# Ledger of designs, part 39: VH-VL binders against Translin-1 (tsn1)

Target 1, 220 residues: Translin-1 (tsn1), of Schizosaccharomyces pombe (q9p7v3)
Amino acid sequence: MNKSIFIQLQDQIDKEHSIREKLTAEVDLLDEKLRVLQLLLANCEQNLENQEEILEALEIIKSKTRGLAELASNFPYYKYNGVWDRSIQKVVYLYLLASWTGRLDKSLRPTYSLLSLSEVGQILQVPVFPEESTFHLSIEQYLHAVLSLCSELARQSVNSVISGNYHIPFEALNTIQKVHSSFQVLSLKNDSLRRHFDGLKYDLKRSEDVVYDLRIHKLV
Below, E stands for the ipSAE of ESMFold2; O stands for the ipSAE of OpenDDE; V2 stands for 0.75 times the mean of E and O plus 0.25 times the DockQ between their complexes.

## First folded at step 16 (VH-VL; framework fv_praluzatamab)

Design z1 (from w5 with heavy chain D57K Y106D, light chain L97D; at its last look DockQ between E and O 0.12; V2 from the best seeds 0.00; counts 0 for: pae E 16.1 > 2, grease 19 > 18.9, placed apart)
Fold by OpenDDE, look of step 16:
Structure z1 (fold): chain C 220 residues (1-220), chain A 120 residues (1-120), chain B 112 residues (1-112)
Amino acid sequence: as target 1 above (220 residues)
Amino acid sequence: QITLKESGPTLVKPTQTLTLTCTFSGFSLSTKGVGVGWIRQPPGKALEWLANIYWYKNKYYSPSLKSRLTITKDTSKNQVVLTITNVDPVDTATYYCARSRYWVFDFDYWGQGTLVTVSS
Amino acid sequence: DIVMTQSPLSLPVTPGEPASISCRSSQSLLYSYDYNYLYWYLQKPGQSPQLLIYLGSDRAKGVPDRFSGSGSGTDFTLKISRVEAEDVGVYYCMQADQTPYTFGQGTKLEIK
């Protein structure tokens, strides 16, 4: 038994660990910025005065995402994507939310509309649909983000009613319905995504209930 | 050891401006992920969140009180100041400042609180 | 605003016995199906509130293991496996899913 074989293996293990640490460090920085934006967008109606801060946060997140993309592009995607998948999903989610609520450039998409994966890629200046060996926004990340958006829209619907913005629940319901219909035609192979999709039914019901209540009370 | 201490007037007249200062130690507002929040508690009642400020420039206010609240920080002095304008007897409460962990969005260390009475 | 509703509001307990407090939110506190922005605080008599549980189930530093948080979405529970005299006070749940952060009414735990 050649000791050299084990030395080589240990070297590879150490290298891989080092790479993961570097990636994790970048992801941690990104996550911090994501939470900033999350808080800013938590109550969109009340945060209209924070538009400049929202835009700044978006730019910071874009920069951090691009930095991560650049670093990650040096390594096989399939080997290390677990380090950033959730964070990138949140990036996409927050951009979707910002766009939907009209906090992002309205020239890209109308308010209350859903950005495509390609559009998100363009905004972030990161690749989509490339060779799987390099960093990219994945379809799965995007789909998770869309589902997360629906959940947030359902929550925002309730808040909007409290604040007297009765049009938001209808827009939210419309979006959730479209997403629900679209997902039904997709062949989902990812278990996590399937589970997340199951949650969409709940979000749809919540949104429907809000709209129903508005109608009953003749607020709309 | 992390500590926070509230200071300011204990008696304020209606319509006046209340200024409270939170002086803390054991942490810095220059540290990423660190913030300070203000929470008040009327006598015998539940807690009410007022405002947060973080290492970053972001400030957050209770919507119902936003027009009357101003939160500022002096990182070099380890102080956070909360200003409440046009106070009313309904603002009588024990006011707490607390450290906020941004990653978790909790308040993990609290000051002792200072009772402020608004009365003519 | 998200409304937090606790039950019961008064909780007399015999030392050594378990206790359970419920907290319900008017909206889901689950973010991206990963974290619940729900927190538990204890305010002992004459003291400031202290953090017990964060993110629904994580125990704060120095908090005894007899305290546990559970739940997801809109329903949450704080459990004390064996109540001690030092556990007397008012327990508050809080949500940080969105601003304004809001607290429950409080549950007053007393020793029988």
Scores: ipSAE 0.000, ipTM 0.491, lowest interface PAE 13.8, mean pLDDT 90
Fold by ESMFold2, look of step 16:
Structure z1 (fold): chain C 220 residues (1-220), chain A 120 residues (1-120), chain B 112 residues (1-112)
Amino acid sequence: as target 1 above (220 residues)
Amino acid sequence: QITLKESGPTLVKPTQTLTLTCTFSGFSLSTKGVGVGWIRQPPGKALEWLANIYWYKNKYYSPSLKSRLTITKDTSKNQVVLTITNVDPVDTATYYCARSRYWVFDFDYWGQGTLVTVSS
Amino acid sequence: DIVMTQSPLSLPVTPGEPASISCRSSQSLLYSYDYNYLYWYLQKPGQSPQLLIYLGSDRAKGVPDRFSGSGSGTDFTLKISRVEAEDVGVYYCMQADQTPYTFGQGTKLEIK
């Protein structure tokens, strides 16, 4: 008599494998578009003619993120969230970067400032802090994205001096300083997030050194 | 098939201006994301990057050499020109031009190189 | 400037055996979580350089799968699973995170 139970159990195992495969396929398609936008934004300060390409990539990523959210919302969040966690961190990160650099249309913040988690959710039209079993942007995804933004801002600060763009280092330092002080008041219980935050001091020092060099050489 | 070829003088005197031309085929600088860079290799030494130019007019120069370098392009002739002013013996090297992809910043196709000797 | 340090500078290898070349950068080359602005080139004797690996681990067009790039941040490795006679030459790593784009000193791989 236990055969009917095992047949049901095998059917459910097969369905769960199929669900994971469908989610992974959708994430792979999203990752392709994330790769494109990441490369476009890496040098956007020096390429003023790529704005149309950036806006198109942002809209494609928004559409694919909402498609993933729609598919994933039919399933328990915590059973499958590992499939998309890293990719969604990157979506948030790239939207933060696009907004900070002035390349995001209809940003809720001025250039050189940081979108909040709720503002990112509003722009992407994806829930934040939802019911436990549905797709949402998590606090941990957002915090990781903010730390990744700081690493990129430190890198762009160095490159902006080389290309003769001296205002970006000061704006980058200001942002990194605010993130650093804000994280120090957080109780970081997540080991992955704590390790990521531990690296922020190197981004801060890198950014501080650029600004210090500009002041000594009287470039500003 | 993508090819690049460097041309210019093989012998230049100190203080003169060195002008090198990269002529290429199999791609165009009118294509978004495409560029050409210059890299040199002094005899027996490592490679040294000099400058890149891309389809939009994005130009990147080695900072220590920026005051001496000029990179330009003629898209209709499939040519990129590098000019180095006030050369001295330290500028003796094999000069390569190479195609670069803006989105990845590599050098995926290289010319054969041209040796330029700066003799006092 | 970002300094790129290669090890070893000379690498004699028996044909058919694996080889590894290390490259260390003075600053992180990681772009976000998944791209490193690190590249590997091979300069065969009497030839110009050719691209092997871009963005840390992606093989260039036509490069055999016995070549692989790995590592992240500041430490990178080029591996050749089985060295062949045609693999002889000088291997260079390069970074493109910050101008000037800089190369390592080179690693001369030769058959012993």
Scores: ipSAE 0.000, ipTM 0.474, lowest interface PAE 16.1, mean pLDDT 86
ESMFold2 (binder alone), look of step 16: mean pLDDT 93; pTM 0.951

Design z2 (from z1 with light chain S32D Q98E; at its last fold request DockQ between E and O 0.03; V2 from the best seeds 0.00; counts 0 for: pae E 3.3 > 2, off the site)
Fold by OpenDDE, fold request of step 20:
Structure z2 (fold): chain C 220 residues (1-220), chain A 120 residues (1-120), chain B 112 residues (1-112)
Amino acid sequence: as target 1 above (220 residues)
Amino acid sequence: QITLKESGPTLVKPTQTLTLTCTFSGFSLSTKGVGVGWIRQPPGKALEWLANIYWYKNKYYSPSLKSRLTITKDTSKNQVVLTITNVDPVDTATYYCARSRYWVFDFDYWGQGTLVTVSS
Amino acid sequence: DIVMTQSPLSLPVTPGEPASISCRSSQSLLYDYDYNYLYWYLQKPGQSPQLLIYLGSDRAKGVPDRFSGSGSGTDFTLKISRVEAEDVGVYYCMQADETPYTFGQGTKLEIK
């Protein structure tokens, strides 16, 4: 067996490692900004608070995401997407949340509505549904983000009652119901998505309970 | 105090169906977020997850064993049953049931385990 | 399936000394940038496994503070600051990011 073959293999391994390191570095920078935005968007009820900071964070994240997209486009998508999948999922989630809470331009979607994958791609100026050889927002990333949104909405639904914002639970329930109905017609191949979708059922029940309580107490 | 206990045959023949029962106390499968899973361990080997069942209608199976596995619950009896069809000597193992929290997906309380030997 | 790789597989330790076990996953276990679906279990000789760490770094109830979990993504570490005789057994890492849940090979901790 020619030892040279193994040398070549090692060289390829080293190259792949180097690429992953470069991508990871970009993802780490992105993650730092995502943490900031997540904190800012922790409460959907504060529509007028920190608006400028939120917009700034959104723009930074957009820029970082585009930078990552540019870098990643130099490499096979399917080989390296594991490096950024979770972070990009978070990006999509935060933009969904920002839009839902009315923090984005209302010309795209009304408040308390769900952005589509295409719309998110348009906002971020990142391709969706392209040839899978280059960087793109994937359906799986989007679906995970939507589930994360629903979980967050269910959580905030409870908190909104405490804060006296009684319309939020209804809007949250409406969104979760729509998402639930939509997911039921999807043929999910990803096991993680299936499992988390089952969790959505719990979120739906939670939201229903909150709305029910508001009704019986005549708070709405 | 939370406890789990596995019960069932300790010896089964190849091609037969193995039925194991997990009886637990200190918690209920009517509680939201609560589940029970089965994990097995061949003698001297590592752990292998088999299946989970939760308070709602959520069931999860190991894909490689899905065709042979069935997990069910009786909430009123605090029991979870695992059925394995067409057993083979390779299925010889200590079988554990354990409590699982849904959103955490951990196994925080374990039964003592029951050794099942598949032999002719 | 997600492959979990532990190192070392055998870990002889002198009582009072620290110990460290590595666990690597074939893919990232980080979900929603908040949680790593990584767990550590200890199986003492002749006993059932017991949970030590959940979600990568959270210590289970009743677990001594000398145990700590760290890491994110694909690289995780279990540390024991001061090994005691009662810590003897086989340590397993587990992932629950996707089914099937998979365990590492196990690390056998023994007293020198």
Scores: ipSAE 0.114, ipTM 0.703, lowest interface PAE 2.5, mean pLDDT 91
Fold by ESMFold2, fold request of step 20:
Structure z2 (fold): chain C 220 residues (1-220), chain A 120 residues (1-120), chain B 112 residues (1-112)
Amino acid sequence: as target 1 above (220 residues)
Amino acid sequence: QITLKESGPTLVKPTQTLTLTCTFSGFSLSTKGVGVGWIRQPPGKALEWLANIYWYKNKYYSPSLKSRLTITKDTSKNQVVLTITNVDPVDTATYYCARSRYWVFDFDYWGQGTLVTVSS
Amino acid sequence: DIVMTQSPLSLPVTPGEPASISCRSSQSLLYDYDYNYLYWYLQKPGQSPQLLIYLGSDRAKGVPDRFSGSGSGTDFTLKISRVEAEDVGVYYCMQADETPYTFGQGTKLEIK
């Protein structure tokens, strides 16, 4: 057996581990800020005085996403993209939520709108359909983020009644219905994405029940 | 119909504080996604942006003027107030208020403007 | 600060003919995307400014089809396909990519 081959393999293993540790360190810092923003947005209709904190968190997340993109551009994309995949999915989700709730400045679309993948890419200044294998927002990340948005909108529709905004449950239902219809025409080949979509019907029913209760009790 | 109107003094002496009020109708700062901005135009010169305020009380100021500017709102009166401290003759301008949309940061409806002269 | 430079500063035009106004930013506005935070306003004589074009190319409500905006990066253009007498005034471009939001120096459009 040729021992120099195994020494070369060990050197490559050490290189790849070092690269992965650098990328993971950046992702961990991003994840800390994602947790902060998620908390801020969870009850944003009940707290109208946290807008400066939300905008600061959004800017930090954008900056860290751009920094991750720069670091990742030095390495083969598909070898390492698993390091940031879930975190970037959450970046997309929180930007969709910030935009929908009217908390994202220069969001390109008015409150209660769903941003497209291309619009999210523009706002974050990250590619979405690259010709080459570079850091980008994937279609699957976006589709998961949209489904996560629907789950959160269903949850927040209840909280909006408490804050006296009886319009928000109707906007949430409208958005969830549009997503449900749009996903029906997709060929979902990823099992994780199919399972996530299969759960959308429960979010839809939850949102429908809130709207139904409002009509029965003559609150609209 | 969306309308905005500026009001305040037409003549102000140097070192005084200039207070301008924008009164508007046809929209409310309770509506998500809208706000009011202030822009001035010195006589014969180009437009200069000063400040914006939106429904969440989020504010944007021109950085070079930030120490002198204060923008506030009274949603119940449909009013936005701009205060400029320690004025001098370079602050002589026509002052406009305008509606701004938060998702694009344009100015889609403007008031008629009010000329403010800073002179002793 | 992003400096917006317009040309020409004076634009005499024959009624019925096209007109074109250029605006250049000192810094690229948004990297390689469909939308630019770039706006065009018209200030008619004795009047307040009015919005013509937002996000680089979208016409504001009530603005005639003969007005169009185009461009990207650092170079932007407002075109009037057929100038009419009511189009006289000073045209300003503005950027809202970053603070301070800044205007060009203006282009005075006049009828020959």
Scores: ipSAE 0.411, ipTM 0.785, lowest interface PAE 3.3, mean pLDDT 89
ESMFold2, look of step 16: ipSAE 0.000; ipTM 0.478
ESMFold2 (binder alone), look of step 16: mean pLDDT 94; pTM 0.956
OpenDDE, look of step 16: ipSAE 0.000; ipTM 0.495
ESMFold2, fold request of step 20: ipSAE 0.000, 0.000; ipTM 0.456, 0.391
ESMFold2 (binder alone), fold request of step 20: mean pLDDT 93, 93, 93; pTM 0.953, 0.953, 0.954
OpenDDE, fold request of step 20: ipSAE 0.000, 0.000; ipTM 0.506, 0.503

Design z3 (from z1 with heavy chain V104L, light chain L55E T99Y; at its last look DockQ between E and O 0.02; V2 from the best seeds 0.00; counts 0 for: pae E 17.3 > 2, grease 19.3 > 18.9, placed apart)
Fold by OpenDDE, look of step 16:
Structure z3 (fold): chain C 220 residues (1-220), chain A 120 residues (1-120), chain B 112 residues (1-112)
Amino acid sequence: as target 1 above (220 residues)
Amino acid sequence: QITLKESGPTLVKPTQTLTLTCTFSGFSLSTKGVGVGWIRQPPGKALEWLANIYWYKNKYYSPSLKSRLTITKDTSKNQVVLTITNVDPVDTATYYCARSRYWLFDFDYWGQGTLVTVSS
Amino acid sequence: DIVMTQSPLSLPVTPGEPASISCRSSQSLLYSYDYNYLYWYLQKPGQSPQLLIYEGSDRAKGVPDRFSGSGSGTDFTLKISRVEAEDVGVYYCMQADQYPYTFGQGTKLEIK
């Protein structure tokens, strides 16, 4: 048995590990920025004073995402996408949330509406629907992001009532209902996505309950 | 080793302006992700967050006290200054400065605190 | 503002026994199934507060393993598996989901 075969394999393993480390480093930086934006967008109405900071955070995240895309484009997508999938999903999610809350660009979509995958790609200037061998925003990432948005909308729906913003629950419910209906026609093949979708039912119910409570208390 | 120390007057008259200085070592406000916050604690009561300042331009204030609070930094001196205008006896408290980790949004190192009494 | 409510406010404990402190938030602190912006601090008698737990469940540097944080959304718990004399003090939960940061009332842990 030629030991040289194993040396070659070890070399390949080391190379792959190095690539993953580089990618991980970029993703970690991105994740830090995502946390900031998450905090800034934690409330639909109370962060209006931080609009400039939100825009700045969005631009930084865009830049970091593009940087990651550039680096990742040098490697097979299917081999390394596990390194950034969750983070990219969060990027998409936060842009969806920013747009929905009217903090991104109202010219793209009106407030309380959902950006498409193509629109998100355009905003971030990253590819969508390319060959799977290159970096791109995937359908699965987008769908996860949409579901995460619904969860956040349900959360903020409750919070908005506490803060006296009684219109938010209705807009949230409307969006969640539309998303729920849309997902019913999709053939989901990903187990993770299916599980996440199961959570949507809870979010929908939660939002419905909030709206119901508002109605019975004659707050709207 | 990271340390923070509060300094300023320990006695202030009502309606006057309170200026507190936080001097720290072991870290710099030029470092990304680093900030300093002020938290106060009235005698025998719970903690109350007042303000945060970071390496970047970000400043955050308690909404209830925003009109009276000003937080500034001198990176070269490793100092953060908190100013409270128009003080009242209700502002009597131990004032702490603490290092804030921006990415985690916590306070991981605290000063010893300085007791400030507002009395005529 | 988010209101943080702790229970109990007083907690007498026998050394070696476990302790549990509850913290409830008026709003959910969970963000996108990933993070809870909930923190635990301990203020020992005559000392400054010190960080115990960040983001709901992660122990700060130097914090003993007997401390653990759990919970999600609006309900959180700090547990001490075996209380020691050095654990005496007032425990505070804090939320950083949004400004202003707000603290609980504090839970005073004492040795029986």
Scores: ipSAE 0.018, ipTM 0.594, lowest interface PAE 7.2, mean pLDDT 90
Fold by ESMFold2, look of step 16:
Structure z3 (fold): chain C 220 residues (1-220), chain A 120 residues (1-120), chain B 112 residues (1-112)
Amino acid sequence: as target 1 above (220 residues)
Amino acid sequence: QITLKESGPTLVKPTQTLTLTCTFSGFSLSTKGVGVGWIRQPPGKALEWLANIYWYKNKYYSPSLKSRLTITKDTSKNQVVLTITNVDPVDTATYYCARSRYWLFDFDYWGQGTLVTVSS
Amino acid sequence: DIVMTQSPLSLPVTPGEPASISCRSSQSLLYSYDYNYLYWYLQKPGQSPQLLIYEGSDRAKGVPDRFSGSGSGTDFTLKISRVEAEDVGVYYCMQADQYPYTFGQGTKLEIK
């Protein structure tokens, strides 16, 4: 067994560890800002005074996402994409939510509507269909983000009734229904995505029940 | 008694910005579930929805026109303003504002309409 | 965009006779609890539109009982059981299921 070969292998292991540490550090900083924005958007129907904070958080997240994209493009995409995959799903999800709630400046879609994958890419200024194996938003990341949006909309639908805001339940149901119908015609080859989609039926049922209750009690 | 009235120019030149004001009475945009929308009707043609705004400042725009439309409100003045940038002759129409019930998605009270002609 | 197709485009009727207007959408407008995102408006001569029917079948405030909306999914009908002179005008259906909200091309009801 040649000891020189083992020294070369250790050098490569150290290099890959260093790359992964750099990427992870950048992702951790992004995640901190994602938590802030998520909190701000969770109550945005009731707190119109936090708009400047939301816009600032969106700009910081966009800046950090582009910084990550520049850093990650120096390395093989498929080797390291697992480092940021979940965090980028969250970026897409929060932009979808900010747009849906009317809190995203210069959104390409009206309030209560979904941005497409290409529109999210345009807003974040990151590629969505790369010619090379470089950093990009994937179809799977977008689809997971849409499903996460539906879960949050179902949750906000319940809370909006408690707060006396009866407009959210109808818009949430409309969105969840359209997503459910669209996903049913997709050929989902990704096991994680199929399992995530299976849970959508519970979000749909919960949203339907809220709207039904409002109609039965003549609140709308 | 609920009333709405549109006001603004009757003649506008191509490329200019058209600004229309809806002034209403008998309801307030501070009331939950209440909004105002804009609909236009080119001469001899069908109605075309443009934009809605509601009590929480939530706004909706026709996607094909969104880059040219801005809807705003002044709740204290009971006014909603629609702005259309870069107009051209195809924007010639009677413009209506109407009260919208957010949860019913309808337009239950309409203004009288104002004809806007876009010509050079 | 959801296309709304009305028929007939012109409807001459004799006073006292029934009238029926059809509206078809390119996609289902059915909501979760038997509500449809479908609306009917009447534009009388020289007037602005007025709401007749909301959510497929519910009459708006002040609309006489002779007006009724029916249908579900993609096919909808507005009926006037007994046409009166004041019913003359152009009738529009509208969908509010998907942006942009879209209207049918209109049905002009005239007294024969």
Scores: ipSAE 0.000, ipTM 0.430, lowest interface PAE 17.3, mean pLDDT 86
ESMFold2 (binder alone), look of step 16: mean pLDDT 93; pTM 0.947

